Miniprotein binders against a7ua95r516to809. Designs and how they scored, part 187

Target 1, 294 residues: a7ua95r516to809
Amino acid sequence: ASLSLLSISDLVPDLQFIFFWMSNAIEILYFIQQKSPAYMQTIELMDDKAGSKESLLSATISANEEAMTILEEVIMYTFQQCVYYITKTLYVVLPGLLDCNPFGTEPSSEQCRRAAGVCVCAVCVMPEAVRRVVSVFQTTSDLLQQYQVHSEIQSQMFAYLFFFTNVSLFNQLIDKGPARGWFQRSRVLQIQASVKILLDWAKGAGHNHLAQKFFAKFCSTVTILASPPQQLSQMSWKALCAEHPSLKPVQLHRILTQYQLMAELGPLPIWQPSSEDEAYIYRTVDLLESFENH
Below, E stands for the ipSAE of ESMFold2; O stands for the ipSAE of OpenDDE; V2 stands for 0.75 times the mean of E and O plus 0.25 times the DockQ between their complexes.

## First folded at step 14 (miniprotein)

Design dk16 (at its last look DockQ between E and O 0.93; V2 from the best seeds 0.75)
Fold by ESMFold2-Fast, scan of step 14:
Structure dk16 (fold): chain B 294 residues (1-294), chain A 95 residues (1-95)
Amino acid sequence: as target 1 above (294 residues)
Amino acid sequence: SLRKRAEELERKAQELKEKVEELRREAEEKGAPEEVEELLKYAEEMAQAAKWLARLAEIALERGDPRLARLLLRSAKILLDLAELLIKEAERMKE
């Protein structure tokens, strides 16, 4: 919580210009791609009376290739700027998802007094932390729509934003979770509900496939942690690996170890790694995810 | 100055578009081959694209992004040079 923290709304004017440049560069690139084949064919079919046809054709090919390459650089540059500003905002607001309660809390008597005697004894609303994350995604979607950015680039944008969100939330939970109490069952259920709100937003926005793909690791983590002890203790290590292929052996082992500690399941490991995975469960270098796309 | 460069390229693009209209009229009067009009149309479209890119570069400079402006101006110059080449070839063929 910072008074000086910029909201996504504060970035909209700057983002509008970046989307404006990106959209125009895409339009010009596709215009060149659309027109080039027809004009190249016209040149190829011309009579070569002065012996200049091949030179003109070669120069035209080179010019189109160079122009398209530079326009692709413009598109990449503006895309990267959008991603940079949007993910910088996301990084600040995402940890709040791990601390909020989407099931709602009864307003305090102080809040009722501040409402001039209007008393609401139970309110179940989207937590502020979840609303801030949704607002970033919604604003991005609105800007892409406003500037009529091609659906393929829109998909690439949300693929990256979901990838970034997944990595950020997973790393926060794994690295800081034990100290913050985030592995307690009541907190995990709240986290699961908050994540469902994000996934539901993605479905409504037409990005269900991307959300399923890029949230897989964090969703697997929360699903395991939210599992009742009776159900989880019946599953073998191989069965858990099969249901959660996005998790690396060291990640799955860390999650199960935390679950076992919080559930007080006794001193002996309930889940035994396969002999093939045993060497990898101690690879601490692979515990946290990289923000670099593969 | 990148700003002067952007203004220069935008002006040159407009001049080439005007030159295309002049050559189009001359080609019609001489009964030039159909390929002349196709080259002039291509040149006009490349000059128009270059003009838009130069204008986008001006906006980038106003917003404090000279790196973006340089990329836009490089693409504008390439398309403008292509338009000039196509106009030169069309002018030769109309004869």
Scores: ipSAE 0.725, ipTM 0.924, lowest interface PAE 0.9, mean pLDDT 84
Fold by OpenDDE base, look of step 14:
Structure dk16 (fold): chain B 294 residues (1-294), chain A 95 residues (1-95)
Amino acid sequence: as target 1 above (294 residues)
Amino acid sequence: SLRKRAEELERKAQELKEKVEELRREAEEKGAPEEVEELLKYAEEMAQAAKWLARLAEIALERGDPRLARLLLRSAKILLDLAELLIKEAERMKE
């Protein structure tokens, strides 16, 4: 199937097995970690009548360490596979988020899969493009819960998925935004509203802190672009840097220059980068975010 | 084959569990120290974990993931080897 037709629902059968392996590997690892000290103590307290105690203890330690190491590899492998499949789905649906008009009467034609009737749940009232993104995260959450995956692994999963989402959305906005008209105020407000729906979902799902942390760069960009020209033109470079610390100087500079062009503003001396930042605003290699740094 | 190895490990795990039960009965009859029961319990738990890992490996093979299967089978083997060592010690202490 072409990547363009890939839905999260199509991946659920494969993901279920991966989560099954991951969950079971975690459970066995945890069991070894929790039980091994007690068993080692038991061996240590045994009467050493035959001088085999030390050998048994050494073998026990070695076996547990080796088993745990391999199980950690299993967990890491299955985790990576989950991320791989889920991010493929995100890659397909995320561009729709930037083009979404949440204020439009999109026919809520897709019936909630959970209800035979008109569902008025928060997900069902979402714009279709937002719902598709949320559906990926919700499906992931449901699977993690279904297989009772350890909370730490759940947090790591969502951290990565939010990171990926932020990088993808940010890069698309910076790279294609001017050409697609996403820097126009009306379009920015649509994007802002769509992102708010996503963040509200994340909050409701118990991932508020992670969402705030990992979406900071995209949210900062949208916030700047959503600012009225009269307000933004009164803010100095230094003030903007301080208010939006998640943005690199080169990124902030690009956003402001594109904003200036879109708003038909002349050059604003107040937005002139500091002497300290002047060298960094030309580092185009730092303009787009990397997927490799996570 | 990996499948044959998985089946062998699962069989071995079951054999070790049965051996534990046999030794537990014998230990009780002989009035063996409590430490013997603890070793046998540990061996049983390791054998059970290994059995489960072997089953997970079989599923991985069925799903076309031999890499995952190999990792799971390695873990299973390590735990079974440990179980065997614990059983041997329990046998020694029972005498």
Scores: ipSAE 0.619, ipTM 0.871, lowest interface PAE 0.7, mean pLDDT 90
Fold by ESMFold2, look of step 14:
Structure dk16 (fold): chain B 294 residues (1-294), chain A 95 residues (1-95)
Amino acid sequence: as target 1 above (294 residues)
Amino acid sequence: SLRKRAEELERKAQELKEKVEELRREAEEKGAPEEVEELLKYAEEMAQAAKWLARLAEIALERGDPRLARLLLRSAKILLDLAELLIKEAERMKE
């Protein structure tokens, strides 16, 4: 029931109309921008016997600029509607990535099971939780291409979707990770593998640079948690900050401290923050990321 | 009322588009000055865009989005008014 209500497939009919309006507004805006200079040159070269040339030019410029401004508002409005619908489905499916086991998918044939000293079929088969997230991204990509939406707007759409994904995964990991056992070695490796499948999808879809940019915070977090705790304890605070610039001081300190406790390295903090950072490591208001893009 | 306004604007855009198409054919057959033909071509394209925007607004109303419809009709009206101005100037130059 709830999955059917919030699945991306249930939203496709509404999204089709929104992308239809968006793409048509873009086409008309582009048409006005590209054609207006030639027509205005024609008006400028007209014989001005009646004395109306300057009035016609002024009215034409004003009309074009106002129409383009309104069309830009249409594009922004329809873009916001698309991201609203799409992120509602993402919000429902993203938590499953933290709980799934990408290595636990059973091989589809006896020959595949017999041929592998490593579970190659598990690597080749996408886990259901990952498939649900990829389905949202792939459906969005298919609709954008079906309606021939301009590539710049397609990039902006995926930039926001990857930003949203990163914030959602990071906040859950930080907020619930220790209690859910997500900081344990085997679980971190499973999370890392699941995220790699998403990054591979993004690369294949032509969005590699956006995924690298917007997943940086979450990826830094799992990289830390995948590192041997004894190796981390030998690194200075300065070195860790330099290796993970996407993490705020409170975020980095919280991750390191909770990982230290799970690794049984004692309850006392090992890492000494810089004087500048000391003021910020206890600011819990900075711990979780905002979904608002300000 | 908003649906009536959208349908009225689409009708006016279609009427103006048909008028411009006839004037443009007429000007071509009689070898009118190139400036007259360019103004009529511009008017035709603006009337067509206005018609399309009005139709998009009707669809937005059918889907229950009057805010989007109002934006689309504002742009349609602006382009249609421009088309009327261009036709008026082209007719004045013909004389």
Scores: ipSAE 0.755, ipTM 0.928, lowest interface PAE 0.7, mean pLDDT 83
ESMFold2 (binder alone), look of step 14: mean pLDDT 88; pTM 0.872

Design dk2 (at its last look DockQ between E and O 0.83; V2 from the best seeds 0.78)
Fold by ESMFold2, look of step 14:
Structure dk2 (fold): chain B 294 residues (1-294), chain A 95 residues (1-95)
Amino acid sequence: as target 1 above (294 residues)
Amino acid sequence: SLRKRAEELERKAQELKEKVEELRREAEEKGAPEEVEELLKYAEEMAQAAKWLARLAEIALERGDPRLARLLLRAAKILLDLAEFLIKEAERMKE
């Protein structure tokens, strides 16, 4: 059993039930919050001759707090289940984004290739590797809409999915890039084009702010690697740090080292880390990103 | 069993909801204070939420998620117990 056998389409039935519970738990939580104030205001205004006011308010506050705490746990549990399933499929499809050629050297589908041998039809507009990633995001968006999930929860889910995507792509590029030739300029330009398609999807889906925030590290890396050698070699370390604040010193140093090797700019270091950064450029524990929020 | 408990809580929530509806009708005909009417209205709303949670728990058990079902049933019981308390207080205040 290969990880490539687990697609988002295979998981939709399970995800539908998880979103169903999540959406209903959110609605019940909101219902409790909406109804309590009017009732409590009425009880606060009542004449307390029977001695009921304090016990009514206390019982209501206690029950509502306990029930809402449990519902928050339900929402967290179902959110974590959704994220687990979705990121598992996303992890399988993301590596292909680094290997694909969006400029049409190979047709993106077998049907387009068999029919014409020309990649000009609507079926072949998006490379298959990019289409698989977009399909995960689009399916997630469709499910969130179908179950009318609260917009704040939708934003939190895409924030995590974009964070996960950024970490996965960045770590693979840094770790596997030398062996796979991903630091060669022609490959970087292909990667840049593929990421642009993904960012265009995020913008069209109303998630531009989240994508800009959470893809920053990977996008900065690709921007640096795509830069013309004449322009990049004239930028100071300090200027590069300022332009790319999402990159840790060890990460920026590694990227520039690989850039210099692939651009054949000689063995002598071009970029001089600042005094405060020099202590950090060899911290290999900081090179790869964690999939946890830090 | 957990499934039997979910069915019991849904049934009890429905029975309590029906009792509250009858008590509200009687309170309106008798001209009960606004406070009594608001207590009964809120009790009905809490019983409805408890029934909703119990039904969600039954579906969770149908799909093999007993952890989710236990959470939903705990919330259902809390709201149902509140509804019972509100009914008792409303009945006491009618005197």
Scores: ipSAE 0.730, ipTM 0.923, lowest interface PAE 0.6, mean pLDDT 84
Fold by ESMFold2-Fast, scan of step 14:
Structure dk2 (fold): chain B 294 residues (1-294), chain A 95 residues (1-95)
Amino acid sequence: as target 1 above (294 residues)
Amino acid sequence: SLRKRAEELERKAQELKEKVEELRREAEEKGAPEEVEELLKYAEEMAQAAKWLARLAEIALERGDPRLARLLLRAAKILLDLAEFLIKEAERMKE
């Protein structure tokens, strides 16, 4: 099997080496950046009648700049490799999140578990599909901690992983949703609950700010789709645009059109785009998100 | 051979670190300016970084990544050359 078909746990030995190289390259780069200014100052303050001071400074500056450039290439290369293998694993497991049910289907009186000797009825559990996604994030966090990767790089990695997850889920829902029944309200509520598990994990891991920023589009989408018809029909197009600035007009229009169809609200035009937005919707074909748009 | 190159740079780094220790002793005995010790300390740190990079390159080769190994060895050579230049200047100033 190819690396893209392996579970995250199967990739851990290979990922450990990539994180090892990245961490060491970052540490060496940081060492050069922190030490060089002090040594350059020492050289500048030297009393040298032979005139070798300027040559020494020039050689030192040149060597440091060249070495730092190469180390930055190493860091970028290893960072990109980590992102590549982790996102390939995410790509395989993410669609399952849209198809799982975190709610129990049995009545609480028939389904119980014990906690501290008391029988407690559970109506929500972490589905296998959600657990697989959480495992990818947790394994990444564990490896970053194990190899003591600087917090700035950790933040950049999770920013990209959340960005990738958001784009993947949004595109899957928009593109495959109608055929898979994912726009049914009961399915949207299941998706919303599953996404909340991911967001709760991110909050617990110290990445709440990144999760709020990078999941905004998908969260807006499921929030709209999960809204009761009475509530949503009272909101104007302008109000929805203001509440959900992460959605492009063409994306909002597609979401609302699907909502009207699934909720069976009839042929009445409830949400009319502004003249400006209507022109944009007619002109643009950019419905799906790009993994390269920054 | 990249493996032979990595071993050569690692060996050279160790030799420069040993030369730093020798020159440090001589400079202390002669009462050389404090700047000599600062140059030797800088050279030692650059040689240590080069040695570390050469070791990382060896591991990269064992894991089948010669592209990564080449980058690491290029960085190691630059730092090693800097260390050698700093040692030469320290030796001149010691006198």
Scores: ipSAE 0.735, ipTM 0.932, lowest interface PAE 0.6, mean pLDDT 83
Fold by OpenDDE base, look of step 14:
Structure dk2 (fold): chain B 294 residues (1-294), chain A 95 residues (1-95)
Amino acid sequence: as target 1 above (294 residues)
Amino acid sequence: SLRKRAEELERKAQELKEKVEELRREAEEKGAPEEVEELLKYAEEMAQAAKWLARLAEIALERGDPRLARLLLRAAKILLDLAEFLIKEAERMKE
């Protein structure tokens, strides 16, 4: 199937097995971790009648350590497989988020799968482009809960997915935004509203802290671009750096330069980078975010 | 084949569980120390975990993931070897 037609629903059957293996591996690992100390203590308290105590203890320790190491590898492998499939679906649906007009009456033609009728739940009233993104996250959440995956692994999963989403959206906005008109105030406000819906979902799902942390860069960019020219033109480079610490100097400079062009403000001395930052604003390699650091 | 190995490990795990039950009865009849029962319990739990891992490996093979299957089977084998070792020690202590 072409990547363009891949939906999260198409991957659910495969994902279910991966989550099944992951959950079971975690459970077995946890079992070994909890039981091993007690059994070792029992062995240690045994009478050493035949000098076999030491060998038994050594064998037990070695076997447990090796088994746990392999199980950790299984967990890591299955985790990576989940991330791989889920991020593929995100890759397909995320561009739609930037083009979405949440203020338009797009007929939600797709019936809510949960209701035999017109569902008026928060997800069903979402713009289609936002709903598709939320559906990926919701499906992931549902699967994690269904298979009772450990909370720490759930947090790591969402951390990575939010990271991936932020990088994808940020890079697309920076790279293609000017050409696609996404830096226009009206379009920025649409993007801001769409992202707010996503963040509200994340909050409702119990991932508020992770969402705030990992979407900081994209949100900062959107916030700057959504600012009225009269307000933004009064803010110094230093003030903007302080208010948006998630942005690298080169990124902030690029955003401000494109904003200036879009708003026809001409060069603003107040936005001139500090002498300390001047060397960094030309590091184009740092302009786009990397997927490799996570 | 990986499938044959998985089936063999699952069979072995079941055999070890049955052996544990036999030894538990014998230990009770002989009035063996409580430590013997604890070792047997540990062996049973390891054998059960190994059996489950072997089943997970079979599913992985059916789903076309031999890499995952190999990892699961390796873990299963380690736990089974431990179970066998515990059983042997329990047998020795029962005497």
Scores: ipSAE 0.806, ipTM 0.938, lowest interface PAE 0.5, mean pLDDT 91
ESMFold2 (binder alone), look of step 14: mean pLDDT 88; pTM 0.866

Design dk3 (at its last look DockQ between E and O 0.94; V2 from the best seeds 0.76)
Fold by ESMFold2, look of step 14:
Structure dk3 (fold): chain B 294 residues (1-294), chain A 95 residues (1-95)
Amino acid sequence: as target 1 above (294 residues)
Amino acid sequence: SLRKRAEELERKAQELKEKVEELRREAEEKGAPEEVEELLKYAEEMAQAAKWLARLAEIALERGDPRLARYLLRAAKILLDLAELLIKEAERMKE
């Protein structure tokens, strides 16, 4: 709604209808694809006594191709609508991951106090900011299952949602991190723990490969920042590039510059770019990632 | 209106399905060639898909998405016209 924080639960009714149309369009498209070859063979084998065989065949091919093209457009339209609504919700909840503390949970919440009287308190471990992001992913997964959306479309949807999440988190960390203190070691370790919870959700939901692929840039960034100074200072630029191929030279350079500053390792650069990369470490146009598909 | 068009396409699709069922029964009684049965089966399946698409379009209009409804009705019309053509060809082959 206007002036209100948009939540995933507010969007479920609209998403239900969009998934309904998408799944039905997929089913009809598949129906046409599976039936067409046998019927085309029948027409090709007909006697052409009235001279109508070629006209019938041409009309049938044209009708099938046109209908399938329209259904593909419906599928794409409904997919884009789903992604639009879901990413609007993600955009609102993702920044909280960079500011939350997954380590500071103590039994002071009402639910935690009640659980402590019964058994393990696993419910109180997840920070609220992480829970809000997980809720978006879980609600999406539940809807896709409810409407029996084809598994390839489900994979494409989560691939995009993880891509969006990675771009959003990476850009905010790079852009706002210095001013917000997000490059301090204690904060990096908190961020790393929060991201691990998301990765564990993706693994349990059957999306581990997609998460590993599409979170690679942000995860590499956090891994570097979380490294102890004596360990990281012994790694060459070339070794870091080899271990973190998802990072562009300008991005790696910026991350290492912030690391050196926060670890108080002095003003002289520790990591020297290779001769091949020297021209690229100043390309500020390549620093932030684009939300647009390539 | 789009709603009237969607309702008309659904009714016409149902009428064609009923016509095809009668024609298939008649073809079986007369011992018509297998090719005629296959064309009539194809027509029936296309009419069913057209009916399905027309119903989806009605739902899209109820929820305020006329752009989606136009796509669905275009596909429904195409399949329904194909079903009519297949029926005509099946009838010619019996005569």
Scores: ipSAE 0.702, ipTM 0.916, lowest interface PAE 0.7, mean pLDDT 85
Fold by OpenDDE base, look of step 14:
Structure dk3 (fold): chain B 294 residues (1-294), chain A 95 residues (1-95)
Amino acid sequence: as target 1 above (294 residues)
Amino acid sequence: SLRKRAEELERKAQELKEKVEELRREAEEKGAPEEVEELLKYAEEMAQAAKWLARLAEIALERGDPRLARYLLRAAKILLDLAELLIKEAERMKE
């Protein structure tokens, strides 16, 4: 019950502290990493009048290594906490993306919080369901920038969030799609348009490569489902595998089978899996993507 | 308590910074080698970093995250111990 009401805005105060700790830990770690070599060199060049040089050097090395290790743990811990909270909000808003009709004139009734007037920015003109998803990513981006988090950590954060989003959307589409009518061409086109808006945002935010990489499975699935029957029926199993390398054989087979049912197509010999893939198309354990491998 | 430990580390860090300033003045008066100033600078920077970590730990405690606080306090302690070693060496070299 409480999760359904959770918005990213509600988590901002807690996230701010986590980002604060993370950013500061990174800064201190970087400081140690940058200064340690110079300090060690200084110690090494000192006159060893009392034979204490070696012990001091050893202690310095040990202390720096241990401190850096702990700081890395802090960074990892805070990173995981951020991901945990952000993905909870994504979990709530992502299902709305699949049901979204971006072509509908839903009055953008919610006034852009940034402008006293009707904002016509790209985000404000988005369908509400898409805007909610984008808002999570935008808030994350804003916080990362506000606290000047290292670019590598920012990239890792978005990589994981895109990964999570792809897995969630893909699994929902594969599992619930047939029952919810998401495999119908009209619905698929809506989904495709919604995802395009998200990808366009990612591109504008400087995350184009990451978005293309991590949304590949979902995009491939949507692309196949959006294909006209006349076109898709001319494509062999091998050709489809080649065009959509992100899909496992079992996934492609499921998509094609459901497409066939939806389009009321008879069995298509051209979609028959190769002898090499035949053993893999029945591995139902590999059908849905796992969240654990990232 | 973790809070008491954080406060103690912050106090210790400040004491070490003050000690560095004292030793810097004494070293200058005695015409100590440049290496002494370098050690003192290093010690000061470590003490400052430790102080900041202790403050971060206090905030973590206030926010109800004792796990994070323990990590930060451990790192702070390590840096303070290093600062003390550097100060001791600087004292030795000043003489």
Scores: ipSAE 0.698, ipTM 0.901, lowest interface PAE 0.6, mean pLDDT 91
Fold by ESMFold2-Fast, scan of step 14:
Parts: structure tokens; sequence; C-alpha cells
Structure dk3 (fold): chain B 294 residues (1-294), chain A 95 residues (1-95)
């Protein structure tokens, strides 16, 4: 029998509790930070009763420091739990983005009715695979808004989600792309259009700067693969490295090799690594990206 | 028995809040310095925060997260101990 995968909607109740704890811990932390200075000043200005003031002040400082440290640990723990559940969902839906066709026929009314956290009309014009990814980001944004999480923490959340998405898409494209035909020009243009929908969503959500920063590697890869053969063949290895600094030598070499095969440019070597980079083009351990943020 | 610990801390926080109200009344009757009221107010706010953290820990246990509950209870205990110390000092000063 067919197995059903958990959607982001299935995780909302669990996520609501995690955001609830995180929001409350932030509120208590902020309360301690705001109130403590005034009260400590009151203690400091009191008459010294056989040294009671100094011991009280020391105990107060120590208690505040330890309580704040523990609350910061709670915030970190709940933040990591949110990231875990959200990225687990993203990991399941992201491969579909590389296989979908944004230039295809309009989705059925049944698909439109399954919209989650996005306008039904907008969902109807997006491929289902792209809609699922956008729904994860939109649901995350909605929960951060619902629990009034501070904008700095919201930015950190989306920074990590965009980082994760970039690594996942890049690794899937590089590792599975040749076998899946994803390096063929028609498929690359479809991938580029799908990625643009995600970047447009990020811009609309106020996260354009984060999206530009954390999608750089995947965007560079797609940009190279979508380049016309005439333009790309005129660029030196050094010029390509300068335009795409997010790509490691082994990654750029692999991308250009696949481009050469798919563009049917013949067996002539057009792009030669610099002498400095030659040692690194065979480092297969550096081909795929790590999910650990740099 | 993390749940018993959470219930214990929540109960103690409520007892300290009641003690603050009692001492506030006594301090007013004796014309105690303004600093006494400031210490009692601080103690009450710390006890309230501790009570809230203990309740959050109970919810964490109901949801199957004892690790989160331990962090919350540790924070609650620290704030509760501070509230108790502040109450003790206020009681000495009202005299």
Amino acid sequence: as target 1 above (294 residues)
Amino acid sequence: SLRKRAEELERKAQELKEKVEELRREAEEKGAPEEVEELLKYAEEMAQAAKWLARLAEIALERGDPRLARYLLRAAKILLDLAELLIKEAERMKE
C-alpha cells in the first residue's frame, strides 16, 4: 500500500507548542533584562546593615546571570527543535522542485483546494511542488508572527532555512542531475523559473537580503547552466571564478563539464583550471556541501 | 518525578507571593522605608516568573519533553530562591 508523508500542516500543532515555549522564554528573559538594573540600583543604594547589602547584591547578580543563561539555552533548544521539524519537511518536498515544470498546464481545482498558508489564486498558478516548498516557508512566517517572535530571531530562522534549502538543492542537482537529465537546457530553464518563484516569495516576505546571501551557490550553478553557449565559451576560468566566488574549484569544474556535455560543444577543452586550482578539481570530498553553516 | 517537582515549585511560588502581601501590609503599618516595598515588588515579580516557568515545565512533561522541563525547572528554582532571599531581607528591614 502507498505510504503518506507528513506535510507541514501535520506538524503545525507540535510547532505551535515549540513556538509557545520559545516565545514565553524570550518574554521572561526580556523581563529579567529590563527589571534587574533598577532593582540592583535600589539594593546598592541601601544602608549597609553589617554587610547584608554586599551579599544580597552578589546573590542577585549571580541569580540573574544563571537564570538568563538557562533561558538562553531554552530559546536555543526550542529554536533548534523548530529548525529540525521544518527542515525535515523541506527535505521531503525539495526534490520535487527540480522535477516540476513551471511552464506547464494549470493545476486542477482539486490541487488548488489544497492550498495552505498561500492565496488560492496564487497557488493555482504555481506548480504543486513549488507550492509545497512555499507553504513550508509561509507556515513558518505565520507562526513567527502569531507568537510575536522578535525580528532578529525570525531573520536567524530564515537564514538557516535558506541555507538548508540551498545546500539540499545544490547537492541534489550535482549528485543526481546527470542521471535525472536536470542539466539539459530545457530542464535548467524550468529549475531557474521555479527558483525565481521561491526568491520572489522571500522578497515579498521581507527576506530578500537573506535569500540573496544564502542561495548564492545554487543560483550561481543555475545561472552558469542557463548561460548561452556563445557567452559561456568566451569566458576564461579566471573570469568564471570571479563571477561565481561561492563555487569551489571542484564544483565549478563539475558544472562546466556537465554544461559542455549537454550543450554539445564537442570534445574541445574550453575551460582550463588555473595552475593554483588544478590540485583542487579532483577533491571529491569537497564536491558536495555540508549542512553545517559556515 | 519531574512533575512533582514542577507542582512543588509552583506551590512554593504561590506561597511566596502570599508572604509578600502579608509583609507589604506589615511594612505599611510600621512606616517602613520605600526600599522595603521595592524588595517585595522584586520578590513578587521573581516568584511570578518562577510560577510561570514551573507551569511551562508541566506542559513540557505532558508533551513528552523532560529535557526542556529540566531547564525550565532549574530557572524556576533560581528565581524562587532569589525571591525568598529578597523577602527575608525585606522582613529584616521593616523592623
Scores: ipSAE 0.731, ipTM 0.930, lowest interface PAE 0.7, mean pLDDT 83
ESMFold2 (binder alone), look of step 14: mean pLDDT 88; pTM 0.869

